# VH-VL binders against q9vr94: the designs that were tried, part 12

Target 1, 124 residues: q9vr94
Amino acid sequence: GVTEEQMWSAGKLMRDVCLPKYPKVSVEVADNIRNGDIPNSKDTNCYINCILEMMQAIKKGKFQLESTLKQMDIMLPDSYKDEYRKGINLCKDSTVGLKNAPNCDPAHALLSCLKNNIKVFVFP
Below, E stands for the ipSAE of ESMFold2; O stands for the ipSAE of OpenDDE; V2 stands for 0.75 times the mean of E and O plus 0.25 times the DockQ between their complexes.

## First folded at step 6 (VH-VL; framework fv_becotatug)

Design c5 (at its last look DockQ between E and O 0.73; V2 from the best seeds 0.00; counts 0 for: pae E 2.7 > 2, grease 19.1 > 18.9)
Fold by OpenDDE, look of step 6:
Structure c5 (fold): chain C 124 residues (1-124), chain A 116 residues (1-116), chain B 107 residues (1-107)
Amino acid sequence: as target 1 above (124 residues)
Amino acid sequence: QVQLQESGPGLVKPSETLSLTCTVSGGSISDYYWHWVRQAPGKGLEWLGVIYYYGSTRYNTPFTSRLTISVDTSKNQFSLKLSSVTAADTAVYYCARELYYSFDYWGQGTLVTVSS
Amino acid sequence: EIVLTQSPDFQSVTPKEKVTITCRASQSIGSYIHWYQQKPDQSPKLLIKYASKSFSGIPSRFSGSGSGTDFTLTINSLEAEDAATYYCQQSSSRPYTFGQGTKLEIK
C-alpha cells in the first residue's frame, strides 16, 4: 500500500486540478470539506464532484462502486482499507434518484454518506 | 525526509516577549497545519496553537491574549511570539507538523528559560 | 476542553512483559486519539494514529485499541529501549490535549 505521505500528495494533486475550477470555493472551505465539514451548495458540491470523478468514484452523478473499491485499494494506506471498504459498500445507493445537474447533489450525498460511515475520514 | 528545527533565544526576561522560529526542511510548509507544543520541566505536553500555511490560526484559550503564530512560506518557516512571559512559561518548546490530525514530525525542541 | 486521563502514571516493568496503558477521555472522541513515545531528552515520537493504526516504522509490538472514551496502548513484549513516557493525544476538537503521561521504567 501507499504511505500517508503519498496519499496526501495524491490528494493535493486532485485539489490542484479541481479547486481552480470553482473560484467560489476557498481553500479554507476545501479544507473544511477535507476535515468532514461538508456544506451543501452548488459550488462546493460540484467541487466535491470533481474530486470524486478524479477518483473514479462518480460518473455522471452515478456512484461507481467497483471502481471506487479499486481506486481506494490503490490510493489508501493498508490500515485504512478495511474501514473504507465497509463504508463504501454502505453508501452504494447514496446517489440513487438524485439529479446531477445543476447542483451536483449526488456528489454531496455520496461524500456525506462516506463521512458518516467511516470513522477516520480522509478526503483531498 | 521532513525535518523541523526550532530556533530562538534560550533565555528571556520576565514581561518580555518570547520569540521562536521553526524552520522546515525536506518538505514544503504549504498545505499542512503547523503546531507549537511546549513542555515545562518534568511536566507533560501542552498544546499552544496551530497555523495553516495560508495563515489561519487557532490558539489554546489560556494564550489567546499573548500568543501570535505566523508563517512565512517564502522561508519555509513559521514562528511563535509569546508576550508578557513569566517563570511559568519556562519550557521546552516544540514545533510539529500535523498530517490528518496527528503530529508525525517534531522538532527537537528548544528550552526557553524565563529568568531575571 | 477534552481531558485525557492516563493510567497508570508510572510503571516499572521487566523486559519481555506485556504492558498496557489506558487513556480515558472526558467525552467521546471517536477514534481521534494518538499515542506518542517520548524518551528522555528527546521529542515525542508518533506511535499509533487513530487509536489503532501503527505509524510507519513502529515495531509490531506496539498496538492500540479503543473507541469513544476508553483507549489502550499495548506493548506486547517490552524491550529495554521502550523505557520512555507515553502520551495519548486527542484531535477530536480544539484545543488539542494530551494525557498527563505514563512513565515506563525498565528493570
Scores: ipSAE 0.214, ipTM 0.822, lowest interface PAE 2.0, mean pLDDT 94
Fold by ESMFold2, look of step 6:
Structure c5 (fold): chain C 124 residues (1-124), chain A 116 residues (1-116), chain B 107 residues (1-107)
Amino acid sequence: as target 1 above (124 residues)
Amino acid sequence: QVQLQESGPGLVKPSETLSLTCTVSGGSISDYYWHWVRQAPGKGLEWLGVIYYYGSTRYNTPFTSRLTISVDTSKNQFSLKLSSVTAADTAVYYCARELYYSFDYWGQGTLVTVSS
Amino acid sequence: EIVLTQSPDFQSVTPKEKVTITCRASQSIGSYIHWYQQKPDQSPKLLIKYASKSFSGIPSRFSGSGSGTDFTLTINSLEAEDAATYYCQQSSSRPYTFGQGTKLEIK
């Protein structure tokens, strides 16, 4: 099965793609987001949106529930899957009504919901 | 397979600086979070501080003014300097890797004695 | 700073017994607690992550439970090689802190 080292490496690749696009988001801020300290600003929200799009979790502000569940099965260690599956399903409506919201607000709403419904929260 | 090994002088005089190095093999020091933890003889584990792969550090409160943790990427090592040592700093010093909140690899530990 | 208080400090136990060790946090830490075993003259070894998830290669007799402030490490059917000191460690906030340790000794 997938190890935590493999999960870390996959996350670092996503960060390497997304961080350069948002130079006002420091590595320290990105690391705080990984640990569940989720700020609410355009730059951080759009960084989060970039990561979520790479995970196929969000598309044009809409949460992609079935795609997220499929990606989770591929990318997470087995010990994480039951908790994440439950938390992901609890967040199915987190972006409803926000598709056209500014400042990548749907990404912030989705990640905040996931943080609140997953006990061991990790993010790339 | 990642392995960590502490090295440095086993004896340090009071008021001087304790210096240790952790050598990492089987993985890159430019990844993950790297910690120092110590254990005084007969006592429990005490967290000292961390260096992140991007170079930032955090130190435990009583050590904020005395502790420096640094990295040498060319040698795949990270280091501990603890200034103004006293007998209370006598301990086994461990380096450890953090992967997602817990310490999954530890060095063997090295005893450092502070004595005149 | 989050203080972790383990109980008991020391316990004399017999093989095949069920042993429980508790760890209480001074404030809520969710499930961000981890358990380590340290045998004499050895480095700590990770046993349980995130309150209840076994680390790879750990015998099934070790289990963890709890959330919030109250956590338990359980050893079902203790074996002689389980004589060691056990530590809980929180990662909810920095500084990371350890409990004071619980020493298990075989009668």
Scores: ipSAE 0.447, ipTM 0.822, lowest interface PAE 2.7, mean pLDDT 90
ESMFold2 (binder alone), look of step 6: mean pLDDT 92; pTM 0.939

Design c6 (at its last look DockQ between E and O 0.07; V2 from the best seeds 0.00; counts 0 for: pae O 9.2 > 2, grease 19.6 > 18.9, SAP .51 > .496, off the site)
Fold by OpenDDE, look of step 6:
Structure c6 (fold): chain C 124 residues (1-124), chain A 116 residues (1-116), chain B 107 residues (1-107)
Amino acid sequence: as target 1 above (124 residues)
Amino acid sequence: QVQLQESGPGLVKPSETLSLTCTVSGFSISDYYVHWVRQAPGKGLEWLGVIYYSGYTRYNTPFTSRLTISVDTSKNQFSLKLSSVTAADTAVYYCARELFYSFDYWGQGTLVTVSS
Amino acid sequence: EIVLTQSPDFQSVTPKEKVTITCRASQSIGSYIHWYQQKPDQSPKLLIKYASKSFSGIPSRFSGSGSGTDFTLTINSLEAEDAATYYCQQSSSHPYTFGQGTKLEIK
């Protein structure tokens, strides 16, 4: 597995790609999201969506279970994997029935679900 | 089996502090948000606040000065303290588990009457 | 806070009839609305999640629809056991709020 340093480095790269696309999302807000404080607004949701898309966790507002499990295996330190596997499975239907446009609700829902079901929650 | 159970004194005097405990079982206390909701007799449901295992809390605005919610992960318990109670605080108090923003399991509720 | 207004406040219906309860939000909440059933002297019970997703174990006669500000709970064929008060609840933003409730009485 990857080290925590590697994980965060990869996360930073994703943030560097996504934050500029959403100027209304401040670094502080992004940091809050990273720490599990997930607001519910169009800009933050879609920022989250950007990150999740890069992680191949969501596509067109649909949760990608198998892809997520694969990416998790690649992106997370070994110590994180078991808990994330559990959380991911609990959230497998988190995006069902939600519309992606315009507020990126699926992304918010998915990340919120994961945060709610993972003790050691990490996000870029 | 998922269970939540509220407990505490059923009678509290005005100006005193209402203290309740929510004991959970059948699931990991650290995996879910737990909310407190109350219901005055013959009235609707009122959201009081939420807590996560980390101790993170949010309170409904009217209660920010009086309400304290806490968690004891070692005991699988959540606690509610509401200070300076009046008759208006008479209600059935529920703790409820949140799964992805909905309350999928509720405690039986406990009636607390504020009376002299 | 987001105010949820249900309609009607009370309804008396005959078994096997179709019942519709509406919930209107003071602002758009997407699909972050849930429906609960509360029978007398019981705790609320989750029926519908996110406007239209049935909770596990809920009879198929219960369904939900809507998005944005207008939502509907439908009971397609009312059973006697459905006598209860129904509440909508939003989780779009804090504070979480409930509708005032719709009491359903069965004739």
Scores: ipSAE 0.012, ipTM 0.631, lowest interface PAE 9.2, mean pLDDT 92
Fold by ESMFold2, look of step 6:
Structure c6 (fold): chain C 124 residues (1-124), chain A 116 residues (1-116), chain B 107 residues (1-107)
Amino acid sequence: as target 1 above (124 residues)
Amino acid sequence: QVQLQESGPGLVKPSETLSLTCTVSGFSISDYYVHWVRQAPGKGLEWLGVIYYSGYTRYNTPFTSRLTISVDTSKNQFSLKLSSVTAADTAVYYCARELFYSFDYWGQGTLVTVSS
Amino acid sequence: EIVLTQSPDFQSVTPKEKVTITCRASQSIGSYIHWYQQKPDQSPKLLIKYASKSFSGIPSRFSGSGSGTDFTLTINSLEAEDAATYYCQQSSSHPYTFGQGTKLEIK
């Protein structure tokens, strides 16, 4: 497993790639999302989608359960893995039935589910 | 080898601005959040505010009009300015690093006394 | 803002006994509670993060539990060096807040 500091650094790299692509998402809004305030707008949802795609957690609006579990094993400290594995499995159907990425709605649904089902949820 | 060290004047006159610097080493200041926390003599801990590596700040409600927290990446420093101080602002001031919601490293603290 | 209320404010305890300190939040904070130890004239030191995860190098006699609004720091087999003030701190939302502190003294 990786250290908490390495997990943080990997997350920061994903934010540094995605945030500039969505100029209407201010740094303040991105920090609010990191702290668990997840708004529901096209720009914020698509910023979230960008990060989730880099984690290989979502692809074309569909939750990638097996890829997410694999990435969790690579990117999280050992002490986080059991909690995340349980929460990720609880969210496996969170994007089922959603339309093909209008306003990146599947990303909002997945992140909201993960935040609600993982006790210590970290997001870059 | 993570270190944080507060510095600044130990005595500040009422109505003036308290200015402190937190010098950090052993980590990249662009990657971590630094908080300021204070403790009046014999009292508990009081959270003042935070600056994220992006420059975004949040302040505790009583301080929103008086507090400024900033970062200078070229000097590896974080700064606190508290305007219009009174004797009630006498405290030990700490800077603390947040990694994923907890404060894993604290400075040694610096006592600031507000007195004429 | 989220108010954290610790109990007790003060406790005088005998070495080797079990000590329990509680922290109650005014609203649900999940597991976003952290515990610090502060000895006289020293900076706070992180003991427990996320309600139950020990920080590196912390003696195993310290443990934490709870979720939601009710949290507990437990010291099994208290040592003399554990005389200190203990604070809980929430990070569920800004502003971050601390409990008022619990001072432990050794008889």
Scores: ipSAE 0.010, ipTM 0.646, lowest interface PAE 7.9, mean pLDDT 86
ESMFold2 (binder alone), look of step 6: mean pLDDT 93; pTM 0.947

## First folded at step 7 (VH-VL; framework fv_becotatug)

Design d1 (at its last look DockQ between E and O 0.05; V2 from the best seeds 0.00; counts 0 for: pae E 14.9 > 2, grease 19 > 18.9, placed apart)
Fold by OpenDDE, look of step 7:
Structure d1 (fold): chain C 124 residues (1-124), chain A 116 residues (1-116), chain B 107 residues (1-107)
Amino acid sequence: as target 1 above (124 residues)
Amino acid sequence: QVQLQESGPGLVKPSETLSLTCTVSGGSISSYYWHWVRQAPGKGLEWLGVIYYSGSTRYNTPFTSRLTISVDTSKNQFSLKLSSVTAADTAVYYCARELWYSFDYWGQGTLVTVSS
Amino acid sequence: EIVLTQSPDFQSVTPKEKVTITCRASQSIGSYIHWYQQKPDQSPKLLIKYASKSFSGIPSRFSGSGSGTDFTLTINSLEAEDAATYYCQQSSSWPYTFGQGTKLEIK
């Protein structure tokens, strides 16, 4: 598996793409999200959506279970994988019935669900 | 299956702008990084730049002043414009898709020759 | 930028032999190294991702190893169809960079 350092480095690459798209989302807010403080606003939700899309975890507001599991296995340290697999499965329906536009609600719901079901949760 | 196809003129005059388009079929352009890579004749691969489907871009340092990459999600295409070309820009130009940091799909490449 | 240096630049080998190609990064890139095969007049093809993960449809004779700065692509029991140029590529940081390539010819 990858190291934690590698994981965070990868996360940074995603931030470099997504943060500039949302000027209203400061680095501090992004850091808060990383640390589990997930606000519910259009800008932050869509920022989260950007990250999740890059992770192939969400597409058009729909959670991509198989894709997420596959990529998670590659991108996470081994010590994270079992808990993440469990949490991901628990959140498989977290986006059902939610509208993607305009507030990126599915992204917020998915990330929130993952945060609540994964003890050692990491996000870029 | 996802397919990428480069298109554009194979011949460009010096000082003009090289323009290429990559058409993606068999899948959506959404949710991916899309890259341009070129290869001069008999040489190695050179990364030019990237665009996310949402429009965010990064360019390799040597090309920041000359390179523009754009995306058209409605057409499932992304494009490259390289201005002020010289003979040094003669190369096979590839478009490629990135999935989790590796290029899993490539176009067949298109040769662009810069000559008077 | 991160510089990737491959070794050797060229190798002529006989079928069924074992081939080893190395790629060294100018700084640590963890496992964010990928290997591509490019046959003459073809586009590059992904072989190995993340140093050691075989891409879908790749023959088992191809394998990768390494972490940090030193990486290796191994071809066990070379086939004639493996004549190609092989590239390593890093995705650890922008700009993405490639090794200079290793050309394999089959005797």
Scores: ipSAE 0.005, ipTM 0.619, lowest interface PAE 10.5, mean pLDDT 92
Fold by ESMFold2, look of step 7:
Structure d1 (fold): chain C 124 residues (1-124), chain A 116 residues (1-116), chain B 107 residues (1-107)
Amino acid sequence: as target 1 above (124 residues)
Amino acid sequence: QVQLQESGPGLVKPSETLSLTCTVSGGSISSYYWHWVRQAPGKGLEWLGVIYYSGSTRYNTPFTSRLTISVDTSKNQFSLKLSSVTAADTAVYYCARELWYSFDYWGQGTLVTVSS
Amino acid sequence: EIVLTQSPDFQSVTPKEKVTITCRASQSIGSYIHWYQQKPDQSPKLLIKYASKSFSGIPSRFSGSGSGTDFTLTINSLEAEDAATYYCQQSSSWPYTFGQGTKLEIK
């Protein structure tokens, strides 16, 4: 259990690492992704993949269910955890068959599933 | 190949609402940013605003109170409404597609004259 | 908002000359500058994106350079068909903005 401020601070650190690596992803596009407006292109998908790898949610295109649940317990306030746990479990198979897909497609598939199954969507 | 076509009335009276539609053919409206840009006679290009295909909008600051951009994905169209027009709104209006920060496709433009 | 200032506003040019057009931004925009050509009674056409990357099908005589605040469009060995107005446009932040334009005419 962390505070909302600590959650946002951890998210900002991830964004500060990943966003400069994808200069075609503007701060405005990253803000839109944070708000659940998730484009499907190489640059945005790979930016999302960078953040999901830092959260230990994805590795080599495969969703890491157990690691995601552990990181959620560390990074989210207690009031968020029950909804996130349910949404994460609903998305356990979202990257099946996409391991070797181009353009960081597994990251897009995973984040889209999480956004659709978690009411209080939080993303850096 | 993607093509964009503006349509709407060419003459609008002062204080009325200017309404234009951009029809996208040869491609899908999904997964792109869609813009309106205008050009007053003898003047340069002026960015008006943008809509993402999911409905999120941004408007240039002078237009935030008068401009509405909307999208209809089922018709492959997006639209502009500019309320309370004056003669200063006389311009050629362009729709444009943004693919990653640049405008790769533009409509032909449609002249809208604001005159009594 | 980011103001883009082009220079010159107008230039009368002779075919085969080298032409340079500058665009200066009021704050750093990295390489998020794009160049468009607009011929009379036509819509703008994308020439150069990200300061220096030629768009598909654009003649090699068009090139761009710069980063940060100072950008240049170059037409090497100008052709008569290049008579047009040229605009720079930034996409670094909202609102997107255009330069005021540079009109090239053939002598």
Scores: ipSAE 0.008, ipTM 0.541, lowest interface PAE 14.9, mean pLDDT 86
ESMFold2 (binder alone), look of step 7: mean pLDDT 93; pTM 0.947

Design d2 (at its last look DockQ between E and O 0.05; V2 from the best seeds 0.00; counts 0 for: pae O 9.7 > 2, grease 19.4 > 18.9, placed apart)
Fold by OpenDDE, look of step 7:
Structure d2 (fold): chain C 124 residues (1-124), chain A 116 residues (1-116), chain B 107 residues (1-107)
Amino acid sequence: as target 1 above (124 residues)
Amino acid sequence: QVQLQESGPGLVKPSETLSLTCTVSGFSISSYYVHWVRQAPGKGLEWLGVIYYSGSTRYNTPFTSRLTISVDTSKNQFSLKLSSVTAADTAVYYCARELWYSFDSWGQGTLVTVSS
Amino acid sequence: EIVLTQSPDFQSVTPKEKVTITCRASQSIGSYIHWYQQKPDQSPKLLIKYASSSFSGIPSRFSGSGSGTDFTLTINSLEAEDAATYYCQQSSSWPYTFGQGTKLEIK
């Protein structure tokens, strides 16, 4: 498995890609999201969507369960995996019925669900 | 209700091993990082180490050679062993739960005095 | 390790006054700073998480601000029950570290 340093390094790279695309999302807001404070706005939701897409966790507003499990196995330290597997499965339907455009609601719902079901939670 | 409770001897002789156990209730230890923090009399808080239910640990640098943290998920407990203690290890020892990178729940603490 | 330096170390204030405690990190820690209150003979209690987020059951007179390296805990209209030692703590990197504490006494 990867180390925690590697995990956070990868997360930083994702932020570096996604933050510039959403200038209304400040570093502070991104940090808050990382810390579990997830606002509900178009810009922040779509920023989250960008990150989740890079993780292959969401595509066109649909949660990708199998892809997420695969990426988790690659991207997370071993100590995180059991908790994440449980939480991920609990969130398999979190995006059902939500419209992706224009507000990226599925991304918000998915991340919120993951936060609520993974107590040892990490996000870029 | 979330509770953590430290238990162990309040007195340890120099050069011996300090052993403490934290018993948790109201939550599953398998869902959290749990920590040990100590506080010498009249001093500040000092982080000792962390353990996850998988057994993964991380120790503060000064204690890497003397500190061992373990977890027993079946008992909903985790423990601390600090070897070769000196008077400098006299402190109130706390166990704490980490939720989202902060210590949201603490035990009451247990005083351990190192004395001959 | 990341060193957290609080200011002041000690403060004696009268009730209803505004109190400000600062915490400076040796390097940027984003918002991974938390504040704890420790009353005499008690365990620490979480007050503020992630620099500015309130914790359940904490009076509104407590607030936090800051990002990066400089952080502030503010107590508006101090109450006698607020006599305690306050600690900042960072979770940005291992090892977790605490500030040295700020002891607040009420006149």
Scores: ipSAE 0.010, ipTM 0.627, lowest interface PAE 9.7, mean pLDDT 91
Fold by ESMFold2, look of step 7:
Parts: structure tokens; C-alpha cells; sequence
Structure d2 (fold): chain C 124 residues (1-124), chain A 116 residues (1-116), chain B 107 residues (1-107)
């Protein structure tokens, strides 16, 4: 299976692609989001959206449940999978009603749900 | 396989700058959060600060004015400088790697004594 | 900053007994807590991460539990080599902080 080092390398690449696109999101703020301190602003939400799109978890504001479950099987160590599968399913409706919301609100809602329903939801 | 090793003077005079280097092997320091932690004799662990890939640092509040953490990626090393030391800065100093939120690898530690 | 309070500070324990050490956080930290063992004159060693996940190579007698604010490290069937100081550490919020430590001494 995938090691925690390989998972970290993939996450680092996603952050390195996304963070420069949002200059109002400082490294310090990105580090806070990584650790689970999630602000609710346009710039931070759209930074989160960029990463979630690279994970294939969100597309045009809609949570991609089947794609997320498939990517979890590919990208996570086996020891993570049971907890993640349960939490991902609990979040299946987290973006419902938000597809027309501005400011990347669906991404904020999805990450917040995953953080609250997965004991340690890793985020780069 | 992953290894960290502290080095530097074991004795520093009051008011001078404590300077330590952590040399790492088995990983690139530009790819991970690397931390300094210290432990005064007979006391608990105290987090000092962190440096990451971009050279971005974060320091524990009491040390903000005195602490500098820096990285030399070409030597696979990172460093600690603590200015204006007193006897209260006598401690074992550890460097550590963070992998996904926890410290999975630590150096052996080096004792630094602040004494006239 | 998040304060971690361990209990007890010190415990003299009999080999083969079950030992529990608690760590209480001053605010919710989810499962972002980790346990370390430090033997005399050695660096800390990661035992348990994410409240309950054993680190690679750690004996099965070590286990962790809890979420939110209250966490427990359990050592089943204590062995002589388990005489050490144990620390909890949180990574939910900056700055990262450690508990004050729990020293276990074997009778």
C-alpha cells in the first residue's frame, strides 16, 4: 500500500500548485488550515477548493462521492481506509444546496464536514 | 534510515548567542516541517519553533524576539540561533521531523550549558 | 495556546499490571494528540499518534484512546523497560504543546 511519506509527497505537490494562485492566503494561514483551523473567506475557501479539485473530491461545487472513495483507495495507507470511508459517506450531502453559492462555499462546507467526521483528516 | 543529529558548542556564555545545527539524512529538509524542542534538566519538553520548505518559520511566543531558525538545503541542515542567553536557557536541545502532525523522528539531543 | 495536563505526575508501578495515564486538553483538539516515551538520557520516542494509532514497531501493550479533551495512554502488562517519562503532545493548534510529563517507576 501507499506509505505516509508518499501521501505527504502527493499532498505537498497539491499545495505547491494551489497556494501560489491565492496570494492573500499566507503560508501561516495555509498551515493553520492543514492543522484544521479553517477560516471562512473567499480566498481561503477557493484555495481549499483548488486542493479538493486536485483530489478529485469536488467539481464545479459538487462533492464527487464515488471519485473520492476511489481516490481514497489509491492514495491512502490501508490503516486509514475504514475511518475515511465512514466519514466520507457521512459527508455525502455536505454540498447539497450550495452549487450556486459564491466564494467557493461548497469547498468550505466539504472540508469542514470531513474534518468533523474523520478523526484525523489529512490535508496538505 | 531517517536520522537527525544535533551539533554545536556545549558551553555558551551568558548574553551570547547559542548556535546549533541539525544535520539530517534519509529525507530532504526542503520537503518536511522540521522543529526544535528543548528540555531543561529535570523538566519537561518545550516546543521552540518550526521551519518549512519555503523558509517560513513559526516560533513559540516567549522566544519570538530571540530565536532564529534557518535552513541550508544544499547541506541538508537546519539551524537554531538563540540570542541573549541566560542560565534559564540551559537545556538539552532536540531537532525533530514532523510527518503528518506528529514527531516521527528525533535527534539524540545535545546539552547546552549557559555558564560564565 | 492549548494547555495539556497529565495525570498522574508520578506513579510507582508493579510489573505486569495495567497502567493508565491521562491527558486533558484545555480545549477540544479532536484526535490531534500524540504520545511519546522518554527513557533516562534518551530522546523521546513516538508511541501513539492520532490518539489511538500505534506507531510502527511499538509493542501491542501500548494503546491510546479518547477524543476531544480527554485522552488516555494504557500500558497493559507493564514491563521493566517501560520505566520512563511519558508525554502527550497536541498538534491541533499552534504553538504545539506538550503535557508536563508522567514519570513511571517500576517497584
Amino acid sequence: as target 1 above (124 residues)
Amino acid sequence: QVQLQESGPGLVKPSETLSLTCTVSGFSISSYYVHWVRQAPGKGLEWLGVIYYSGSTRYNTPFTSRLTISVDTSKNQFSLKLSSVTAADTAVYYCARELWYSFDSWGQGTLVTVSS
Amino acid sequence: EIVLTQSPDFQSVTPKEKVTITCRASQSIGSYIHWYQQKPDQSPKLLIKYASSSFSGIPSRFSGSGSGTDFTLTINSLEAEDAATYYCQQSSSWPYTFGQGTKLEIK
Scores: ipSAE 0.662, ipTM 0.901, lowest interface PAE 1.6, mean pLDDT 92
ESMFold2 (binder alone), look of step 7: mean pLDDT 92; pTM 0.947

